# Ledger of designs, part 252: VH-VL binders against q0atu2

Target 1, 119 residues: q0atu2
Amino acid sequence: MLDKKARIRTSREYRNVFEKGKRLSGRFLIIYYVENALDNNRFGFITNKKIGMAVIRNRIKRQLRAIVREYQGQVKNKHDIVLVARAGIGKSSFEGMEKDYIAIMKKAGLFARNANKID

## First folded at step 13 (VH-VL)

Design tf37 (framework fv_dusigitumab)
Fold by OpenDDE, second read of step 14:
Structure tf37 (fold): chain C 119 residues (1-119), chain A 121 residues (1-121), chain B 111 residues (1-111)
Amino acid sequence: as target 1 above (119 residues)
Amino acid sequence: QVQLVQSGAEVKKPGASVKVSCKASGYTFTGYDINWVRQATGQGLEWMGWMNPYSGETGYAQKFQGRVTMTRNTSISTAYMELSSLRSEDTAVYYCARDYDYYETSYFDYWGQGTTVTVSS
Amino acid sequence: QSVLTQPPSVSAAPGQKVTISCSGSSSDIGDTYVSWYQQLPGTAPKLLIYDNNKRPSGIPDRFSGSKSGTSATLGITGLQTGDEADYYCGTWDSSPSAEYVFGGGTKLTVL
């Protein structure tokens, strides 16, 4: 489970990332990312109604949190990062989601230089 | 500059199929879903479905399930909407629109110019 | 498909203020954010408002949006003749296959 301090929590914080951050899209995920003034990263997760029913949205959110948790130690510090699930992600496997996450994060240059879990 | 340019007007007979194209430019085509919306003459907007140009995944309105097919050709940044078993009630202007995912929702920030499809005997 | 409820028409003189309502339910407007679209005669729809009350670049501050409960409102101040158009609200409704829903549209006439 992600630490409380590692979470984007408020609507204001989310909107700041959306409005000020950079956007990159992958197969299943869109990431918005911006530098913050903190000593740690914060992650946000968005599963909008386009994804489907609440049960599906919640499942996807849990899976994304698990993925982020697994790789959080390898992400460059001082970033607010919001993951937005794209429509259709519900049909993806966990491994597919993970692969997409890694790919898009690499493209964004958000992994640390010494990251060792990045395939 | 983001642009969506659609194919020209179509005239079809009942029972036929129509395929409308939507060519995108000015942005990364695979990065944004494409929605299709139609509007009968003098009527309101009606959402038909979405298509993810990256994965090819689609979601259709229940009303059009089994009759609509949304596809794309990524090499030319073009989305397609095919509607089969056409009826007179399918006479409308058909729009493609870019879907921008924002916070807990999405909205259609850019629209094509529309394609008039007329179904008549 | 469910349709959000809008008044069929509204009218006002230039310089006046008008409001257009959009009524939904807890499963659509009540759960997410509303967008508004302007459609000038003979043209494609244009995004006017997103995220309940945000304006895209190029949209003047005469246009405003708000949401409360299961209802959304579009406000237009300093009405101009060029504002004569159809206005649609829209949002997503969750179902086994999520669907986007529009309002029925409101025709704004500038007197």
Scores: ipSAE 0.673, ipTM 0.914, lowest interface PAE 1.1, mean pLDDT 94
Fold by ESMFold2-Fast, scan of step 13:
Structure tf37 (fold): chain C 119 residues (1-119), chain A 121 residues (1-121), chain B 111 residues (1-111)
Amino acid sequence: as target 1 above (119 residues)
Amino acid sequence: QVQLVQSGAEVKKPGASVKVSCKASGYTFTGYDINWVRQATGQGLEWMGWMNPYSGETGYAQKFQGRVTMTRNTSISTAYMELSSLRSEDTAVYYCARDYDYYETSYFDYWGQGTTVTVSS
Amino acid sequence: QSVLTQPPSVSAAPGQKVTISCSGSSSDIGDTYVSWYQQLPGTAPKLLIYDNNKRPSGIPDRFSGSKSGTSATLGITGLQTGDEADYYCGTWDSSPSAEYVFGGGTKLTVL
């Protein structure tokens, strides 16, 4: 679970990232991302109804939060990043989602130059 | 500019299959899901399913499950919808549409011009 | 049958106002965001409104949307002859399976 300061919480903040951010798509994930004026990163998670029933959406959301938490130390500072689950993500494995996340974050230039190092 | 261009009109006999194409241009094809929607003459819009052109995954409306197949060819940015075991009630205009994710939902921001499929004996 | 309920037709004179309703349930409109599509005669549908009340670039502010409970409303002010079209609401419903659902459509006649 990410702590409160690392989470995008309000609909206004989410819409701001969608309106002003850059969009980058992966196989099962889309990210919208923008620099913020804070000294930390914030993450948002969207599993809209096209993904499936609530039990599926809730599972995907939990798995995405676990993935983001695992790799949070490798993400460049000062970004608001919203992860949007794509149609079909419910058929992916945890490992498949994890690989997609890493690939997208690297493609966006959001992972530190050495992903296994801090600073 | 975003554009979806569909194949031309088809006339089929009952029991045949039809395959409609939808060629995308002006954006990264694999970055947006494609939906298929049909409309019988004088009737409303009916959603058929979605296809994720990156993963190849699909989801179909229950009504069409078992008769519809949605595929793509990423090298030519083209989506396909094949409907089998055609009946006269499948006579309709078939549309492809691009799915756009915004906040807690998604919607169809660009549509193809439509392909008329007529099923008659 | 359409799962969202719209009046089959509405009519008004040029310069007047019309309102088109769209009624659903707690699992569709009540639990997500509504879009509206305009279909001019002989053409493909075009996105008019998304996220309940937002307009895409190029859509004039004469078109507005709102949502309350399980119902959504499309408003058109300053009605023009070029607005004569079919109007559809649409949204996602994930129960029992994820499907996009449309209203039955409303034919707007500018008399």
Scores: ipSAE 0.849, ipTM 0.931, lowest interface PAE 0.7, mean pLDDT 91

Design tf38 (framework fv_dusigitumab)
Fold by ESMFold2-Fast, scan of step 13:
Formats: structure tokens, sequence, C-alpha cells
Structure tf38 (fold): chain C 119 residues (1-119), chain A 121 residues (1-121), chain B 111 residues (1-111)
């Protein structure tokens, strides 16, 4: 589970990201993202009813939180990022969702450039 | 300018199949799901299914399961909906629509102009 | 038929206000967000309202939406002859399978 300070919690905060942020789409995920003034990252997770019944939506949300938690150290600081599950995500593997997340975050320029440098 | 342009009217015999196309322009085709909705003359809107043009995944309304197939060709930004085993009650205008995700839901922000399909003996 | 209930018709004079209701259940309206679509005669539907009460760019502020419990309402003030159309509410319903559901539609006649 992500720390409470790293989570977007209120509907107002979510709508702010949708209204002011940039949108990038992947195979199973869409992200909306905007720079914040808090000096830390916050993540939100949306699995709307088109994904399926509550059991499916809860599973996807849990899996996305696990993926984000694993890669949180690579994300450029000072961003609010909302992950939205796309139609069909329920048919994806965990690995498929993880690969999609990495690809879209790289395309957005949200992974720190030096995260993969070891020299 | 976002635009969805559908193929022209079709007249079919009962038992035939029809394939309607929907060509997208003005946006990244793979970035938005496509939904299909039909409307019989003087009747309301009826959802048929969604297709994710990036993954190729689909979901169909239970009523159409087994008769409908939704596909796409990403090289020409075109979505397709094929309905088989046509009956007279399939006479309707068929629409494609772009799915936009916002907060805890999604909705259809742009619609094709519609394709009239008439099934008559 | 439709899982969302709308009145089949409403009528009002130019300049007046009209409201159109959309009634659903806990599996659709209560736990989600409603959109409204306008269909002028002979045309494709057009998005009027999303997220219960938000307007897309280009939709005048005389169109408004609200939601309470299992019901949503579309309001139109300053009614014009060009508003004569069919109006549909819509939302996702995840029970028993995920499907987008529309109301039966309301024909607005401007007298």
Amino acid sequence: as target 1 above (119 residues)
Amino acid sequence: QVQLVQSGAEVKKPGASVKVSCKASGYTFTGYDINWVRQATGQGLEWMGWMNPYSGETGYAQKFQGRVTMTRNTSISTAYMELSSLRSEDTAVYYCARDYDYYETSYFDYWGQGTTVTVSS
Amino acid sequence: QSVLTQPPSVSAAPGQKVTISCSGSSSNIEDTYVSWYQQLPGTAPKLLIYDNNKRPSGIPDRFSGSKSGTSATLGITGLQTGDEADYYCGTWDSSPSAEYVFGGGTKLTVL
C-alpha cells in the first residue's frame, strides 16, 4: 500500500489533475499528470464501472498500486499522477500492466533521467 | 478537429452480415476506446459494445454476444463493427463514438454521423 | 427495455425553463456519474453534460445537470426553438456485466 501522503484522496484533487494535467495513453492505462507544489509525488487510481464488477475493479486497483509502489523511486518528484484503467485491462497479466506503466511513464518524461544511470 | 466518419447506408437481406466502418481523424486513434451504439427508427439509443484500438480487446452487450464483432485497422485509423445473422429488427442507424475517461467515469464525447442499415426481405 | 427511466416527452414555451429527469438504481446512477446527450432531428447525438454537472466547451450555460441519489436531472433555461430534440441520460452499469446504459429518451417540444 502507498503511504497516505503519496495518495490523492479527495474528489477535488482528482478533478484538478484531470482538468489541468496532461493526458497520455497506453495499451491498458491512461495517465493524467500535473506538477504540484508539495515537493512529493501523489498517485491516484481510477477503475470506473466499465472495467467490470467491484471484485475486478478492486483487483486491478490493488495491482496498479503495487506496480506504482515498486517504481515510485524512479518518478520525478513534485507530480500528481492519476492512473486510469482502460477497457480491457481485466484481461491483462500483471506483467502486461507493469510493462505498460513503465512505457507510458517513460514517454511522459516522468521517470528521472538518471534513475537508470550507474556511472 | 476530431472527426469520426462512417461508411454509407446498407440494405441487406435477412441472414446476411453487415460491416460498418468508422474512420477517425484529428487525434491519436489508439488513445481512445471506440463504442458502438444503435438506434431503431423512433426508438432510443442502445449500446452494443466497446473496442480498445490499442489492445484490440472488446466487450459486447449480452444481447449481441455471438453476433457482433468489433475490430480495427490502426494503419488507417478505422474501427469496424460487423453484425451477422441479420433480422428485420436490426434495422437501425448505427453510430460509433469516442470514449473519454474523466474522473470516475467515461462518456462519448464525439460521435460518427451514423450508418443506416435496412434489413428487408 | 431501458434500465434508466425518463419521461417520454416534455413541452415548454420559448424563454421558459424545463427539467428532464433520469431515474436509475444503485448499480448505475447512485454509484457513478451521469452524462446527457442531445439529439437534434436527423442528426447524431451530441454530448451536453458530463460528470453529472459539467459542460463541454461550446455548450451554453443555460444547460445544467444535477444528481441526487438514484436520479439525475437535466435543466434547460431560456428555452429556444433550436432546443427541440431528444435528450438521453447515460451511464455505466456494472451489474451483472459492464454495459453503458441509456435512458429511454425525452422528446422536448418547444411550443
Scores: ipSAE 0.841, ipTM 0.927, lowest interface PAE 0.7, mean pLDDT 91

Design tf39 (framework fv_dusigitumab)
Fold by OpenDDE, second read of step 14:
Structure tf39 (fold): chain C 119 residues (1-119), chain A 121 residues (1-121), chain B 111 residues (1-111)
Amino acid sequence: as target 1 above (119 residues)
Amino acid sequence: QVQLVQSGAEVKKPGASVKVSCKASGYTFTGYDINWVRQATGQGLEWMGWMNPYSGETGYAQKFQGRVTMTRNTSISTAYMELSSLRSEDTAVYYCARDYDYYETSYFDYWGQGTTVTVSS
Amino acid sequence: QSVLTQPPSVSAAPGQKVTISCSGSSSNIADTYVSWYQQLPGTAPKLLIYDNNKRPSGIPDRFSGSKSGTSATLGITGLQTGDEADYYCGTWDSSPSAEYVFGGGTKLTVL
């Protein structure tokens, strides 16, 4: 479980990332990311209504949180990062999601130079 | 500049199929879903489905399940919508629209110019 | 017939204010954000409002949106002849396959 300190929690915080951040899209994920004035990263997770029913959205959120948690120590600090699940992600495996996350984060240059779990 | 340019008007007979194209430019094609919306003459907008150009995944409205197929050619940034078993009631202007995911929802921020499909005997 | 309900038509004189309502349910408007689209005669729809009350670039502040409960409202102040068009609300409806739903559309006539 991600620490509360590592979570984007308010609508204002989310909207700031969406409006001020950079956008990159992958197969299953879209990330919005922007530098923050903190000493830590904050992550947000969005599963919009396009994905489907709440049960599906919640499942996907849990999976994405697990992925982010696994790699959070390898992400450059001082970033707010919002993960938006793309429609169709529900048909993807966890490994597929993880692969997409790694790929898109690499493309964004958000992994630390010494990261070792980003194959 | 984001643009969606659709193919020209089509005239089809009942029972036939029609395939409309939507060429995207001005942005990363695979980065945004494409929606298809139609509008019969003098009627409202009707959503048909979405297609993820990256994965090829689709989601269709229940009304069109089994009759609509949405595809893409990423090499030319073109989305396609094929509707089979055409009926007179399928006569409409068909639009492609870019889907922008924003916060907990999405909206259609750019639209094609529309393609008129006429189904008549 | 449409999942979202709009008045078929509204009218007002130039300079006046009009409002267009959009009524939905707990599975759509109350559960997510609403967008509005403007369709000028003979043209494709254009995004007018997103996220209940946000305006895309190029949309004047005469256009506003709001949402409360299961209903959304589009407001137009300082009505101009060029505002004569059809207006549609839209949002996602929760279902096993999630569908985007539009209102039936409202024809705005500038008197």
Scores: ipSAE 0.725, ipTM 0.923, lowest interface PAE 0.9, mean pLDDT 94
Fold by ESMFold2-Fast, scan of step 13:
Structure tf39 (fold): chain C 119 residues (1-119), chain A 121 residues (1-121), chain B 111 residues (1-111)
Amino acid sequence: as target 1 above (119 residues)
Amino acid sequence: QVQLVQSGAEVKKPGASVKVSCKASGYTFTGYDINWVRQATGQGLEWMGWMNPYSGETGYAQKFQGRVTMTRNTSISTAYMELSSLRSEDTAVYYCARDYDYYETSYFDYWGQGTTVTVSS
Amino acid sequence: QSVLTQPPSVSAAPGQKVTISCSGSSSNIADTYVSWYQQLPGTAPKLLIYDNNKRPSGIPDRFSGSKSGTSATLGITGLQTGDEADYYCGTWDSSPSAEYVFGGGTKLTVL
């Protein structure tokens, strides 16, 4: 799972990423991202009410954490990154969300050059 | 600058369908969801649904489920809202609006000018 | 009936202050963030406040927002004739399905 130090936890820290970060949209995800002054990356996850009921939002959030965990080693150091679930994500497959995550992280320049590129 | 420009006024008979367009400019069209909101004369705002222009997925208000269809053409940065089986109570101004995600919510940061649809017999 | 309740009208003189309330429930205002929209006569709505109390660029600090429990409030100080408009609160409600809900609107008259 992600280390406690690798998680954005406070509303102030989330708002900092939204206000100072760059925005990049994927098919099912939006990321907001900014360099931090820490020795590690931190991730945040947002599934707001437009996504659906709590059971759907909780499933999506869990699936996004699993995706981020799997690819954590490929992410460039010293970034705060917030993943925002986009309207319609509940109709996507796990593989669809995973491919979208890889595509947007590569486009943002946040993945190592030698990360898997066949997706 | 961000702009949403809607199609012109429509007059329809009961039972017909109407398709309103919303052309986006000044930003990456696929990067933001589009919402549709209507307003009858002298009445309040009523949300109809959202459309994700990247995925093509949609979500509709229960009241309009089965009568509304929201689509887009990404090559011309245009969103569409089609309402079928029109009734006199569908007479309203129809707006498209851009959805902006900020922290734990989203809201409508830019709106089209509106399209008046009159349903008369 | 609107899911969010606003007074239908408020009025005051130029230079005065008004407040507009927006009352909801635990499924909307209490557990998410409220936006406010201004609609000048004959025009489309315009975003005025987001995230309960933040202003977009270009909105003067005469406009303010707050939220407590199931209610939100829009404050306008130093009223100007150009503030005559309809004001709507809005937020997401996910019960029973996800929908954006608006208040019934408040007509502000500057006498």
Scores: ipSAE 0.851, ipTM 0.928, lowest interface PAE 0.7, mean pLDDT 91

Design tf4 (framework fv_dusigitumab)
Fold by ESMFold2-Fast, scan of step 13:
Structure tf4 (fold): chain C 119 residues (1-119), chain A 121 residues (1-121), chain B 111 residues (1-111)
Amino acid sequence: as target 1 above (119 residues)
Amino acid sequence: QVQLVQSGAEVKKPGASVKVSCKASGYTFTGYDINWVRQATGQGLEWMGWMNPYSGETGYAQKFQGRVTMTRNTSISTAYMELSSLRSEDTAVYYCARDYDYYETSYFDYWGQGTTVTVSS
Amino acid sequence: QSVLTQPPSVSAAPGQKVTISCSGSSSNIGDTYVSWYQQLPGTAPKLLIYDNNKRPSGIPDRFSGSKSGTSATLGITGLQTGDEADYYCGTWDYSPSAEYVFGGGTKLTVL
């Protein structure tokens, strides 16, 4: 579970990231990201209706939160980052999502090239 | 400048197959899903399915399941939609459209010009 | 039948205001965001509104959107003859798998 302080919570905050942020796509994930004026990173998670039924969307969201939590120490500070699930993510494995996350974060310059899991 | 350019009009006989192409330019092709939408003469818009050009994964509307195949060739930034076992009711304009993910939804921000497919005996 | 219901036609004079309704259910409009597409005669559809009420760059502020419950509304003020077109609402729905669904379309005539 991510700390409450590290989560984007309101639709206004999500829309700010979508409207002002940069977009970068991976195989299963899209990220939108922007620098914030806070002392910490905040993450948002979007699984819209095209991904699949609620049980699939909820599973994906839980798995993405777990991945983000494990790698949070590798993320450059002071960013709001929204992860959006792409069509087809429902067929991906946990490992596949994890690899895509690491690749896209490194490509965005938000992650150390040699990213490692934290406790 | 984002553009989706589709192949030209086709005339087919009942029972044949048609393959429509959609060439993307002005953006990273693999970064956006492609949807296919058709419109029969005098009728409304009808969604056919989506294709993820990065993964090759697809999702089809139930009505077209078993008759439609959506593919891509990433080396030429081109999406394809093939519809088999054509009937006169398949006479329509077929559009490709780029899928933009925004907040808790997605929508079609750029559309191809359309490909007219006429099925006649 | 369309999953989303729109009136088949609407008309008004230049300079007037019209509204076009789009009625859905809890599995579509009630649970997600609506887009509107404009189709001028002989052309491909064009995105007019997204996220219920947002305009893409290049769309004049005469076009607006709103949503209440399971219905969405497109508003057009200061009508111009160039606004004559078919207007479609669209969103994602489950039936039984996720599909994008369009309204039946509304033909706008400016007389």
Scores: ipSAE 0.794, ipTM 0.917, lowest interface PAE 1.0, mean pLDDT 91

Design tf40 (framework fv_dusigitumab)
Fold by ESMFold2-Fast, scan of step 13:
Structure tf40 (fold): chain C 119 residues (1-119), chain A 121 residues (1-121), chain B 111 residues (1-111)
Amino acid sequence: as target 1 above (119 residues)
Amino acid sequence: QVQLVQSGAEVKKPGASVKVSCKASGYTFTGYDINWVRQATGQGLEWMGWMNPYSGETGYAQKFQGRVTMTRNTSISTAYMELSSLRSEDTAVYYCARDYDYYETSYFDYWGQGTTVTVSS
Amino acid sequence: QSVLTQPPSVSAAPGQKVTISCSGSSSNIGETYVSWYQQLPGTAPKLLIYDNNKRPSGIPDRFSGSKSGTSATLGITGLQTGDEADYYCGTWDSSPSAEYVFGGGTKLTVL
């Protein structure tokens, strides 16, 4: 779904975002984010075992990627951003996760003031 | 600095309920999940469940499902764990602990001092 | 019963080194990262190691962690009397439901 260059791929790259980035929490999501030296944004997605069984974790990860894809053009360029699913996310709706994502990204200053769904 | 301060010791009779509190300070309370862990005298650590103070969602260990309720009051940054239908086997120290996400897992980076609950007839 | 297996006790003299094992399965240690907690007598547990081998600020280099397959190990070098404590490994398990699981604990005695 996301361009391969827009994905955080290695464990080293993920750990760099956790160690050097800022943390901001929402209702269902946490983001860790840091500016990068690239020409583009990169996104990472984490659904650790506290979220539930593999079926639930895979569904959440897929839905988060879809949400990020939908709004990718509204994200300020040159950031590495890791989305971490928070305990209880499996009981949320897709719309609930989407609203949480938008709220967190705006609060972090990563969306334009008039950020909208691109599609 | 981050602190979790728990309520004082409780002595209860079998069949009663107990409600332990955990007051958080030094960080944004709604930003981190709270876990509850107990430890019977001379025994190991036993996980009871998690509570997300932002959403109010909870998840409980199968062993405690139906007897435990985890809640919070965000206005006073306090988490609660209520255990009902108490048995002598519930005699333990009960801990709250803050959940911290790092890479592909989470762990308990700060713990409360513990609350001793004694259940005796 | 604990889901993760640790030896119940270990002992060594000051200045020596000890290793504490933690054995799990593919549904826990085999698929995720391990943390270690130190519990001094009469106190709450304290985070000692996370992400298999990382130390929080304030934890000395004498403490180290590693993982191979479905097992993790905690290493303590330059053993000190203040290291007498119970040590617990812990991680998330997705089977049959998502739960945090601890090892049974290892009592370290400094002789």
Scores: ipSAE 0.860, ipTM 0.930, lowest interface PAE 0.7, mean pLDDT 92
Fold by OpenDDE, second read of step 14:
Structure tf40 (fold): chain C 119 residues (1-119), chain A 121 residues (1-121), chain B 111 residues (1-111)
Amino acid sequence: as target 1 above (119 residues)
Amino acid sequence: QVQLVQSGAEVKKPGASVKVSCKASGYTFTGYDINWVRQATGQGLEWMGWMNPYSGETGYAQKFQGRVTMTRNTSISTAYMELSSLRSEDTAVYYCARDYDYYETSYFDYWGQGTTVTVSS
Amino acid sequence: QSVLTQPPSVSAAPGQKVTISCSGSSSNIGETYVSWYQQLPGTAPKLLIYDNNKRPSGIPDRFSGSKSGTSATLGITGLQTGDEADYYCGTWDSSPSAEYVFGGGTKLTVL
């Protein structure tokens, strides 16, 4: 579980990322990311209604949180990062999601130089 | 500048199929879903489905399940919507629209100019 | 017939204010954000409002949106002749599969 301090929690915080941040899209994920004035990263997770029922959205959120948690120590600090699940993600495996996450984060240049779990 | 340019008008007979194209430009094609919406003459907007240009994944409205196929050619940034077993009631203007994912929802921020499809004997 | 309910028509004189309602349910408007689209005669729809009350670039502040419960409202102040158009609300509805749903549309006539 992500620490509370590592979470984007308020609507204002989310909207700041969406409006001020950069956008990159992958196969299953879209990330919005912007530098923050903190000493830590904050992550947000969005599962749109387009994805489907609440049960599906919640499942996907749990999976994405697990992925982010696994790699959070390898992400450059001082960033707010929002993960938006694309509609087709429901048919993806966990490994597929993870692969997409890694790919898009690399493209964004958000992994630290010494990251070792980003195959 | 984001643009969606659709193919020209179509006239089809009942039972035939029609395939409408939507060429995107001004943005990363694979980065945004494409929706298709139709509008019969004098009627409201009716959502048909979405297509993820990156993965090819689709989601169709239940009404069109089994009759609609949404595809894409990423090399030319073009989305396609094919509707089969056409009926007179399928006569409408068909729009493609870009889906922008924002916060907990999405909206259609750019639309094609529309393609008129007429189904008549 | 539409999942979201709008009045078929509204009318007002130039300079006046009009409101267009959009009524839904807990499975659509009640759970997510509403968008509004303007369709001028003979043209494609145009995004007018997103996220209940946000305006895209180029949309004047005469246009406003709000949401409460399972209903949304579009407000237009300082009505102009160029505002004569059809207006549609829209949002996602989560049934067995998520579908985007539109209101039936409202024809705005500027008297």
Scores: ipSAE 0.710, ipTM 0.922, lowest interface PAE 1.0, mean pLDDT 94

Design tf41 (framework fv_dusigitumab)
Fold by ESMFold2-Fast, scan of step 13:
Structure tf41 (fold): chain C 119 residues (1-119), chain A 121 residues (1-121), chain B 111 residues (1-111)
Amino acid sequence: as target 1 above (119 residues)
Amino acid sequence: QVQLVQSGAEVKKPGASVKVSCKASGYTFTGYDINWVRQATGQGLEWMGWMNPYSGETGYAQKFQGRVTMTRNTSISTAYMELSSLRSEDTAVYYCARDYDYYETSYFDYWGQGTTVTVSS
Amino acid sequence: QSVLTQPPSVSAAPGQKVTISCSGSSSNIGYTYVSWYQQLPGTAPKLLIYDNNKRPSGIPDRFSGSKSGTSATLGITGLQTGDEADYYCGTWDSSPSAEYVFGGGTKLTVL
């Protein structure tokens, strides 16, 4: 689980990222992202009803949090980033989601040079 | 400017199949899911399914499962919806619509002009 | 029938106010956010309201939305003849197979 300090918590904060942020789509994920005035990054996770049944949505959300946590140190500081699961993500493997996350974060310019998975 | 342009009207006999196209322009085609919605004459809107043009994955309404197939050709930014085993009850206007994710939901922000499909013997 | 219930018709004179209701259940409106679509005669639907009460660019503030419990409402003030159309509410449903569901539609007649 990410620390509370690293989480987007309120609906107001989520809507701010959707309204003011940039949008970039991957195969299974969309990110909305904006620079914040804090000393840290904050992440939000959305698996809406079109993804499927609750058990699938909960699994996806858990797996996305794990991926984000693993690569947290590679993300450029001072950003609010919301990950939105795309329709069809439930058929992806964990590795597929991880690769998509890395690709979209690099394309957005949010990963530091030589970003790699840490243990 | 975002635009979805659909193929022209079709007349089919019962038992045939129809394939409707939806060509997207003015945005990154693979970045937004496409939904298909139909409307029989004098009736309301009925959702048929979604297609993710990046992954190729689909999800269909239970009513159409087994008869509908949604595909795309990313090289020409075009989505397709094929409905098989046509019945007179399938006579309707078929729409494609772009799915936009916002907070805890999504909605259809741009729609194609519609394709009239008439099934008659 | 439609999963979401709307009155089949409403009517009012130019300059008046109308409201259109949309009733659902805990698996749809009670759980997520509602959108409204306007369909002018002979045309494709157009997004009118999203996220319960937000307007896309180009939609005048005469159009408003609200949600309470398992029901949503579309309000139109300063009614104009060009508002004569069918109006549909829509949202995602949490039934085992995730599906987008629409209301049955309300025909607005401007007298």
Scores: ipSAE 0.828, ipTM 0.923, lowest interface PAE 0.8, mean pLDDT 91

